# VHH binders against Phosphoribosylformylglycinamidine synthase subunit PurQ (purQ), part 31

Target 1, 271 residues: Phosphoribosylformylglycinamidine synthase subunit PurQ (purQ), of Archaeoglobus fulgidus (o29008)
Amino acid sequence: MDREEIKVAVLRMEGTNCEDETVKAFRSLGVEAEAVHIKQFYSDMIRFEEQRSVFDYQCLVFPGGFSAGDYIRAGAIFSARVKSVLRKDIEEFIKMGYPILGICNGFQVLVELGALPGFDEDKPLAEKPEMALAMNDSSRFECRPTLLKKESEKCIFVKNLKKDVVMFPVAHAEGKVVFPSGKEDEYLERLTSNDQIVFRYVDEKGDYAGYPWNPNGSFYNIAGICNATHTVFGLMPHPERAFFGYQVGRREGYGDGYCIFRSVVDYLEKL
Below, E stands for the ipSAE of ESMFold2; O stands for the ipSAE of OpenDDE; V2 stands for 0.75 times the mean of E and O plus 0.25 times the DockQ between their complexes.

## First folded at step 20 (VHH)

Design y4 (from x2 with G50A; framework vhh_3k1k_2; at its last look DockQ between E and O 0.35; V2 from the best seeds 0.00; counts 0 for: pae E 11.4 > 2)
Fold by OpenDDE, look of step 20:
Structure y4 (fold): chain B 271 residues (1-271), chain A 121 residues (1-121)
Amino acid sequence: as target 1 above (271 residues)
Amino acid sequence: QVQLVESGGALVQPGGSLRLSCAASGFTFSRYAMRWYRQAPGKEREWVAAISPYGGRTYYEDSVKGRFTISRDDARNTVYLQMNSLKPEDTAVYYCAKSRTYGHWTSFDYWGQGTQVTVSS
């Protein structure tokens, strides 16, 4: 696909107001991007020109931070609404190989949708959530830069990432990756065997460490994972807030988040 | 080169049915939204129906809702317009159009030659 033909939808619902960074990031790469309210995908009560289809786009993003401090509830509500009106479309969208990105609250939404860990390629959305993002071990809202080690070579979102360790900021109260009780080892094995662990929290030395380097207490220091087809990606840190150099204290150039978005564009250009 | 070729236009009586076809070539058909337009004598061209990429959603002008159905066969690179319960006011040249970009809300600047539909007793 040509960049000028590629369109990205950053999904929003009532109260969502934090999608600007993501939209800006994609637009800066030469693709079209817009914030799209969920109602635009199903309502006939809006103007024709405002109506949308999932298939009008080549990438969907569930943004972070749109619920301010109620991530779990917002994620659950958003997920429920998406399931009710767009489940089949999203499943088909994933099967088509189109990428979906979930950031922070968006990661929660993807989990609630059953899209992650997404072990079943034939059923991209599980009937029930198969993992959770729980309250941070600190029981606090964590807002800080984090260091993430790239773990996956297959995830399309990190194909252009050459750095071993990147810096993305976190801002969340419920970012702890947890797997079903008693199934932690099984899930870990499955994720590892299929290269679905994308990022893990590390310290300044690049070593896996606990708090505060693991800000939420995630199992195995997991910061982000992708589905079995490596086209659906959820992470708790915010790459969109580390896209431009000025966002990370650089005078010029781009931050480490640039590679996440560029990877999506490059993938789509070849799709 | 993008090419759109409409067919199926005819003279029919009020209440009759027609099925228009538009054969597309020169682009990845499934990725683009398609529209049917019509232009009646002395009137401006107006959109009639639209279908999103991969057939994800259909859209209709109010005057044709319930009577017309737009569909697509991506394997055949063809978009269709099933027209039922035709009325004299449906008389027009019908055009198939390709979206400039993938979305249905974008501009449509690729057109076929059109096919004449006449509804008369």
Scores: ipSAE 0.648, ipTM 0.849, lowest interface PAE 0.8, mean pLDDT 93
Fold by ESMFold2, look of step 20:
Structure y4 (fold): chain B 271 residues (1-271), chain A 121 residues (1-121)
Amino acid sequence: as target 1 above (271 residues)
Amino acid sequence: QVQLVESGGALVQPGGSLRLSCAASGFTFSRYAMRWYRQAPGKEREWVAAISPYGGRTYYEDSVKGRFTISRDDARNTVYLQMNSLKPEDTAVYYCAKSRTYGHWTSFDYWGQGTQVTVSS
């Protein structure tokens, strides 16, 4: 499709605060992007001009940056509303081959929705969550740079990456990737066989290591995964906070996060 | 050639019901949002109801909420407006429209001739 036709929705709700960074990243690439409150997709109490359909867009982003909520899991409120009112629309959106990105809290939303690990191409939303993002092993809020090794060739979000190891910051209390007890090796085999592990935490030598390099204790150092069609991607680190060079201590240019967003645009232009 | 043809308008007593139809052709109907507008004599055209593409959402202007129901039959390329509890202020020519682009809600085009709804004793 032509770049002028691409429109990205960065979803927001009470307590989200990173949507501006993501909107700016996409806009700097020449596509239309806007923050869209989730109520704009379902509420009839909003002015008609403000109402939206999921199908107005070719990419959805569930941003990070939630404030403390009513639930133990930071994304639970967002997830419940998405499941209640948007599940069918999201399922069809995925089947159309349109990309969905979940960052930090947004990864938690995708997990709770059943979109990740997303093993079944024909039924992209599992009826029940098949993984969790648990409390960090440290029991602390982790706010630090992380080094991430690219593990996927098929994930559309990493096609533009020039490096094997990138740096994105983390800021979370619940980021530990956990699979069902007794099924860890099975799930790892399924993910690996279909190229669904996208990023793993590494140390400065590029080796898989424990804390502090794996900041939350995630199984297999997993930092991000995609679904079976490689178009729905969730990660705990924040590529939108590493998009512009000035966000990562460079005078000008771009950070490693640029390629994540550029990869989406490149994919959509070919779609 | 995009075509929208409204029908079903009639003279109706207050409290009565009507169902309007809009037959669409010349485009992939299921991919577009559809809207009903109305225009009373001497008034500006106002939106009434809208429906998103596929099995999506419905929206209503406050004065018709609870009385009117928009629906679509994608197999028959038709959008409907079921109007119940009709009032004299509902008297207008009713028009359907399609969104200009896939799924877009803020820009609509292609108006038919409309269908006249008159509510009077």
Scores: ipSAE 0.000, ipTM 0.325, lowest interface PAE 11.4, mean pLDDT 85
ESMFold2 (binder alone), look of step 20: mean pLDDT 85; pTM 0.874

Design y5 (from x2 with R31Y; framework vhh_3k1k_2; at its last look DockQ between E and O 0.01; V2 from the best seeds 0.00; counts 0 for: pae O 14.8 > 2, grease 25.3 > 24.2, placed apart)
Fold by OpenDDE, look of step 20:
Structure y5 (fold): chain B 271 residues (1-271), chain A 121 residues (1-121)
Amino acid sequence: as target 1 above (271 residues)
Amino acid sequence: QVQLVESGGALVQPGGSLRLSCAASGFTFSYYAMRWYRQAPGKEREWVAGISPYGGRTYYEDSVKGRFTISRDDARNTVYLQMNSLKPEDTAVYYCAKSRTYGHWTSFDYWGQGTQVTVSS
C-alpha cells in the first residue's frame, strides 16, 4: 500500500502520557499516526467522528511509560480492557499480518494479552499469559542506555536493520523476561527454532553479559521477542527514544531506533 | 573468533570406554547448545548427542542411548562425551559443534578438527 495510506495507532488509556515520541517517529516517516484512547474503540460516549476501529489502522503500538512506575499492574489493566473489548479484532488484525509493536509497558501488555511469545499462529492471543516480565533482579528502576544485538532475521521490525548492535535506552522496574518454571529450555528451543528472539542485551564488546549490560536480569539476556508470525514484537528498551539523532547525542540524522519504525513502514508498503 | 577443539579420541577395544572433550572459545559458551557429531568412513556426518544451554537437557541418537553421556562445564567452556560400551560401529571421527542460534534443533556449525575414535579388537 502507499505510504500515505498507512495509519498507525498508538494506543493509550488513562495515565498514558508518553505516546508522543512514537507518534512523532511514525509521522516523520510520512505515515499517519495518532494516539488513540482505547475508549475510542468501544465507548458509546465517544463522538462519532472520534470513534475508531482497529481496522482503521495498519499498525498498532502499545507504548511505554504509561504505568508511572507500576508497569505490571498497568499492563495487566490495559490488557484486561483490551481483551474485553478488542480481543477478536486484535486477533484478526494479527492474522491479517498487520504489525503490532509493544514498547516497555507495551511489551508487558502484549505478554498479558497472550500475544507473546505467541507460539500458536492460529491463536494469536493465548487464553492466559505464557510468560512474564518480572521485577528487575536489582529490584530497582533501571534507566540507562543499553546495547542490543540483533538476533532475528525474520522479524519484520528489524528487516532493514543492518547494524549488528544497536543502542536503545531502558527505563523500567519490571523488565525481566521469565518463562514458566521448568519450561525455560522448551521455550528457548521454540523461540530459537522459529527465530523469535529479536534482541538480546550485550556489553560494549558485543558479548552477552550480566548486570549492568543486562539491566533487568532477563533470561538469556532477552530484550525483545516476536510472535510466531514475526509481526508482533515486544521489547523493553525504547527505540522511539533513539529515533532522532538529537536523542542520542547526534546533531543530525537518526538514531538506531529509526530502523525499527522504518522497517514497519517498509513492510506495510509491500503488504 | 569461534574455536572448537576436540580431544580424547583413541583406539579402544570393543566394550571399552572413552571420554571426549571439546574446548570452546570465542563466544559465550553457556548460551549455546552444543552437539557431538560423528562421521564414519563412507557415511554422512550424523549427530550423536546434544545438550541445551540451560538446564543441561540432553538428547541422544537412538544408537547411542544408554551408552553415551553428553555433559558440559560452562565454567571451563567445555562439552564432554562419555562413551561407554563402545562398538566397532562407533568408529568415526567425532566433531563438536555449536548451535548457530541457541536451540537443539537449530543449525549447528563451527566444527572443530575432529578427533578419531576407533573401536577394534
Scores: ipSAE 0.000, ipTM 0.222, lowest interface PAE 14.8, mean pLDDT 90
Fold by ESMFold2, look of step 20:
Structure y5 (fold): chain B 271 residues (1-271), chain A 121 residues (1-121)
Amino acid sequence: as target 1 above (271 residues)
Amino acid sequence: QVQLVESGGALVQPGGSLRLSCAASGFTFSYYAMRWYRQAPGKEREWVAGISPYGGRTYYEDSVKGRFTISRDDARNTVYLQMNSLKPEDTAVYYCAKSRTYGHWTSFDYWGQGTQVTVSS
């Protein structure tokens, strides 16, 4: 499809209309993007011209970026509302092959919805969550740069990634990837065999390492995963905060996060 | 080839009811949003109601809200518009429309030949 016909919804629950880094990132790539309150998809109290259908968009983003004090409660409330009013819409959106990105608490939303780890292409939303994002092992809010090794060749969000290791910041208190007790090895095998592990935390040598390189203690150093169709992607680090060069200490140009968003646009242009 | 065929239009008295149907073919019906539009004589076509793929959400223009109900039967490839409490202002040719493949804020690419609804004493 032509790039000018691509539209991205960055979902919001409640708050003022604020430009955020994700909307800015997509707009700089020449696609239409807007922050969309989830009530615009279902509430009859919204003015007609502001009403939206999920299917007016070709990409959905569940953003990160609440204040530090709001992360856990806001994420839980957001997840519950999405499940109650958008579950069917999200299921069909995935089946149509359109990408969904969940960043930080947006990753939590995708987990609670049953969209990740997303093992079954025919039933893209599991009946019950199959993983969790738990309290960081440090019991602290972790706010730091992280180094991430690319682990997937099939995930559409990393097709334009030119480096094996990228740097994105984290900012969270609950980011530890965990799987059901006693099923860790089974789930790891399923994810690995279908190329669903997208990023893992590494140190400066590119080796898998513990704290502080794995800032939350995630199982297998997992920083991000995608579903079985490789079109639904969740990660704890913030690529939208490493998109423009100025966000990472450069006067001009781009940071490592650029390729995540460019990969989405390239995918949609071929869809 | 995409085809949409509207039916069910008639002459009714104010306060009456009608049920419009739109039979669809040539595409995977359940995957697309559907809308009803109407066009009164001498006026531009205007949006009336919409329904998401698989029927999860419905939307209505303010003047018909509470009086009209859009629905779809994916097994029959048909979208319906139940119109109650009809007013003379509802007199128009009614068209159903299919969304573009990609989804778009305002664009619906296909519509049928329409069915005439006349509300008159």
Scores: ipSAE 0.000, ipTM 0.201, lowest interface PAE 14.8, mean pLDDT 83
ESMFold2 (binder alone), look of step 20: mean pLDDT 84; pTM 0.858

Design y6 (from x2 with R100K Y102W; framework vhh_3k1k_2; at its last look DockQ between E and O 0.01; V2 from the best seeds 0.00; counts 0 for: pae O 14.1 > 2, placed apart)
Fold by ESMFold2, look of step 20:
Structure y6 (fold): chain B 271 residues (1-271), chain A 121 residues (1-121)
Amino acid sequence: as target 1 above (271 residues)
Amino acid sequence: QVQLVESGGALVQPGGSLRLSCAASGFTFSRYAMRWYRQAPGKEREWVAGISPYGGRTYYEDSVKGRFTISRDDARNTVYLQMNSLKPEDTAVYYCAKSKTWGHWTSFDYWGQGTQVTVSS
């Protein structure tokens, strides 16, 4: 599709930031992007010109970094609202092959929807969550740079990555990837066999390591995964905070997060 | 090429009901948003109701909300407008329209020939 026809919705609720790095990132790539309050998708009280459908867009982003600082409660409220009003629409959106990105709290939303790990292409939303993002092992809010090794060749969000290890910052209290007790090996095999592990935390040498390199204690150092169609991607680190060079201490150019957003645009232009 | 054919318009008394149909061909119907517009003599064409791809959401202009219902049958490539509690001000030629691209709020460039609805006592 033509780049001028691409529209990205970055979903919001009360208490999110008025300014959103994700919207800026997409707009700098020449696509239309806007923050869309979730009520605009379902409320009859919204003015006609502000009413929206999920199907007005070709990419949905569930953002992270909500304002007011209550990431756990805000994420739970957001997840519950999405499940109640958008579940069916999101299921169809995924079946149509359109990309969905969940960052930090947005990853939690995708998990709660049953969209990730997303093993079944024909039933892209599981009836119940099949994984969780639990409290960090440190019991602390972790706010730090992280180094991430690219593990997927098929995930559409990493097609433009030119390097094996990238840096994205984290800022969360609940980022620990866990799978159902007693099924960890089974789930790891399923994810690995279908190229669904996208990023894993590594140290400065590129080796898998524990804390502080794995900042939350995630199983298998998983920082991000995608679903079976490789079009729904969730990660705890914030690529939108590493998009422009100045966000990562460079005078000009881009940070490593650029390629995540560029990959979406490239995918949609070919779709 | 895209073809939209409206039908079901008739003369009806105030308070009556009509069901309009729009048969579509020449495109993958389920992927596109559809709308109903209407135009009374001497007036600009105005939006009435819309439906997203796959029927996920419906939208209505305030003057028809609660009285009109838009729906679609993707298997038959048809969009419908059920009009209840009709009023004389609903008198118009009704047109269905297809979005130019996939989604809501895109340009609606493709129009049918229209069907006349007349509400009078």
Scores: ipSAE 0.013, ipTM 0.440, lowest interface PAE 7.6, mean pLDDT 86
Fold by OpenDDE, look of step 20:
Structure y6 (fold): chain B 271 residues (1-271), chain A 121 residues (1-121)
Amino acid sequence: as target 1 above (271 residues)
Amino acid sequence: QVQLVESGGALVQPGGSLRLSCAASGFTFSRYAMRWYRQAPGKEREWVAGISPYGGRTYYEDSVKGRFTISRDDARNTVYLQMNSLKPEDTAVYYCAKSKTWGHWTSFDYWGQGTQVTVSS
């Protein structure tokens, strides 16, 4: 696809008000991007010119900061609405190979949708969630820069990432990756076997470490994972807040988050 | 091209030991979990042991727990199966495999040719 033909939807619902950074990131790359309210996909009350289809877009983003202070609840509500009206469309969207990104609360939404860990390629959305993002071990809202080691070579979102370790900020209370009790090792094996672990928290030496380097206490220091087809990606840290150099204390250029969005665009150009 | 080559199969007496090897090539070995399967005559192929990448966590079928040990040498792209206290019911063709994510215990990406293990007095 030509870059000018690419359209990205940053999905929002009532209470969502932080999608601007993600929209700006994509637009800066020369693709069209807009914040789209979920009602625009199904409501008959929406004016015709404002009506949207999932298939109007080549990338969907579930942004961070969906509902400040109630991430789990917000994610659950959003996912429920999405499931009720867009389940089939999203499944088809994934099957078509179009990328979906979930950031922070968006990661929670993807989990609740059953899109992650997304082991079944034929059923992109599980009937029930198969993992969780639980309350941080600290029982606190964690807001800090984090260092993430790139783990996946297949995830389309990190194809342009050349750095081994990147810095993305976190801002969340429920970011702890948790797998079903007693199945942690099984899930880990599945994820690693199919190269689905995308980022893991590390310290300044690049080593896997606990708190505060692992701010939420995630299993295996997992910060982000993708589905089996490597086109659906969820992460707790915020690459959109590390896109521009000025966001990360640089006067010029781009931050480490640039590679996430650029990778999406490059992928779509080749799709 | 992905290739898995098993070796080490033999005829042994009950109570004996064998060490199977599987040499892997054509992929980044260290990033993938490896598994051993076996298929006895007239039976379905069954998962025996698995080892995860990186941390090298191991898993075993109940019937082989305490007797079999799976290990890997990433530097040599090789996975091993140490089989102790062998029983006649362990007689089978043993296969090395790279399993798929879904259907992890039964589904696979690639198989080797297998190596015959026979336990008989």
Scores: ipSAE 0.000, ipTM 0.237, lowest interface PAE 14.1, mean pLDDT 90
ESMFold2 (binder alone), look of step 20: mean pLDDT 82; pTM 0.842

## First folded at step 21 (VHH)

Design za1 (framework vhh_gocatamig_d2; at its last look DockQ between E and O 0.36; V2 from the best seeds 0.00; counts 0 for: pae E 8.9 > 2)
Fold by ESMFold2, look of step 21:
Structure za1 (fold): chain B 271 residues (1-271), chain A 120 residues (1-120)
Amino acid sequence: as target 1 above (271 residues)
Amino acid sequence: EVQLVESGGGLVQPGGSLTLSCAASGFTFSRYYLAWYRQAPGKKRELVAGITSGGRTVYMDSVKGRFTISRDNAKNSVYLQMNSLRAEDTAVYYCAKHWRYPSGYDMDVWGQGTLVTVSS
């Protein structure tokens, strides 16, 4: 499709705060993007010109970022609202082959919806969540740069990536990837066999290492995964905070996060 | 360049009918919501009818059952069939494209308007 036809929705609710960076990233690549409050998809009290359909867009983003304090409760409320009002539409959207990105809390939304790990191509939303993002092993809010090794060749979100290791910052208290107790090896095999592990935390030498390089204690150093069709991607680090050079201490150019957004545009242009 | 061109307005007796047309160019018509608004002298512009990209319609209460909005994506056109016209329907009617939420960024695109006069 032509780039001028591409439209991205960055979903928001009260308390989300990273939608502006994500919108700006896509707009800088020449696609239309907007922050869309979830009420705009379903409320009959929204004026006509403000009403939206999920199917008005070719990419959905669940952004990260709830400010302060009631982080767990706010994220759970967002996830519950998405599940109650958008689940059917999101299932159809995935089946149409359109990409979905979940960043930080947005990754949690995709997990709660049953979209990740997303093993079943024919039923892209599991009946029950099949993983969780648990409390960091440190019991602290971790706010730091992280180094991430690309592990997937098939994930559409990393096709533009030219480097083996990228840097995205993290900012979370619950980022530990866990799978059902006793099924860790099974899930790892399924994810690996279908190229669904996208990023893993590494140290400065590119080696898989523990804390502080794996800042939350995630199983297998997993920082991000995609579903079986490689079109639904969730990660804890914030590529939208590493898109422009100025976000990473440079006056010009781009940061490593550019590849995530550029890859979506490239995918949609050939779709 | 995005353009919307209204036509079909005119003078009509009460109880009469008119069909307004809006020809669109410069954008992928099928992907956007279209709407008809009207503005009577000294009044604010108000939504008359809207139609989504998927064909769902909305109407203001006073025109429901009398007016019908439709779109023809092959002709890049949106229509307003107005039946059982009343004097209160007298206004300039505008076609609009809703690309973004109108508050803040890129404003909606409007046509030039077409005058509808309902007069005994």
Scores: ipSAE 0.011, ipTM 0.477, lowest interface PAE 8.9, mean pLDDT 86
Fold by OpenDDE, look of step 21:
Structure za1 (fold): chain B 271 residues (1-271), chain A 120 residues (1-120)
Amino acid sequence: as target 1 above (271 residues)
Amino acid sequence: EVQLVESGGGLVQPGGSLTLSCAASGFTFSRYYLAWYRQAPGKKRELVAGITSGGRTVYMDSVKGRFTISRDNAKNSVYLQMNSLRAEDTAVYYCAKHWRYPSGYDMDVWGQGTLVTVSS
């Protein structure tokens, strides 16, 4: 696929607030990207010109923010709406091999959708969530830079990432990766055997460490995972906030987040 | 140069069928929304049917169940299959390309139109 043919949808609803940065990141790479409200996919009350289809795009992004205020739990309402109106489309989208990215709240949404950990290739969305992003161990909103070690060689989102450790900022209250009680070892084995752990929190030495290097207390220091096909990726840190050099204290160039988005584009060009 | 060229119009009896075609050139066809409009004598131009790049369709109420819009990206063409035609369907039918992003104009380019006359 030609780069000029690639279209990215950054999905939004009430409460989302990181879509602009994400759109900007993709546009800077020479692909088309837009923020799309979920209602544009199903509502008949929307003008024809504003109507959208999931299949108008080759990449979907669930961005950060506080969708619907996170009144129940982070991502729950957004996921419920998506599931109610777009479940089949999203499943087909995943089966087609098109990438889906979830950032922070977006990761939470993907979890609630049953897209992650996404062990079943034939059923990209589980009937019920199979993991959770729980309240941080600190019981505080964590907002700081984090260091992440690249773990996966198969995830398409990190194919162009040559750096072993990257810096992405976090900003969340519910970012603790937890697996079903008593199944932690099973899940870990499944994730590792299929190379689905994408990022783990590390300290300045590149070692796995606890708080504050692991800001949320995630199991096994997991910061991000992908599904079994390695095309759906969720992470709590914000690569879109580390895309441009100026976002990370550089005058020019790009931050570590650049490679995440570039990897998507490169993947699609070869798809 | 972006261009849309309609074809397939003509005289048809009530209850008859007709297929309109629109050939597009000068842009990446698969990326854009396409639509059919019509304008009857003395009436305003109105949306008949639209189709997104991904195949989502919309129809005006009076043509639902009778008309079908489709597209062939490989042929850079959009079609309007019209069945069970009525006298009130008589109009000049226009193919239109949507502006990709909301900016200025809703529809970017129009064809020259093709006349459909439904009469006994």
Scores: ipSAE 0.020, ipTM 0.418, lowest interface PAE 4.8, mean pLDDT 91
ESMFold2 (binder alone), look of step 21: mean pLDDT 81; pTM 0.814

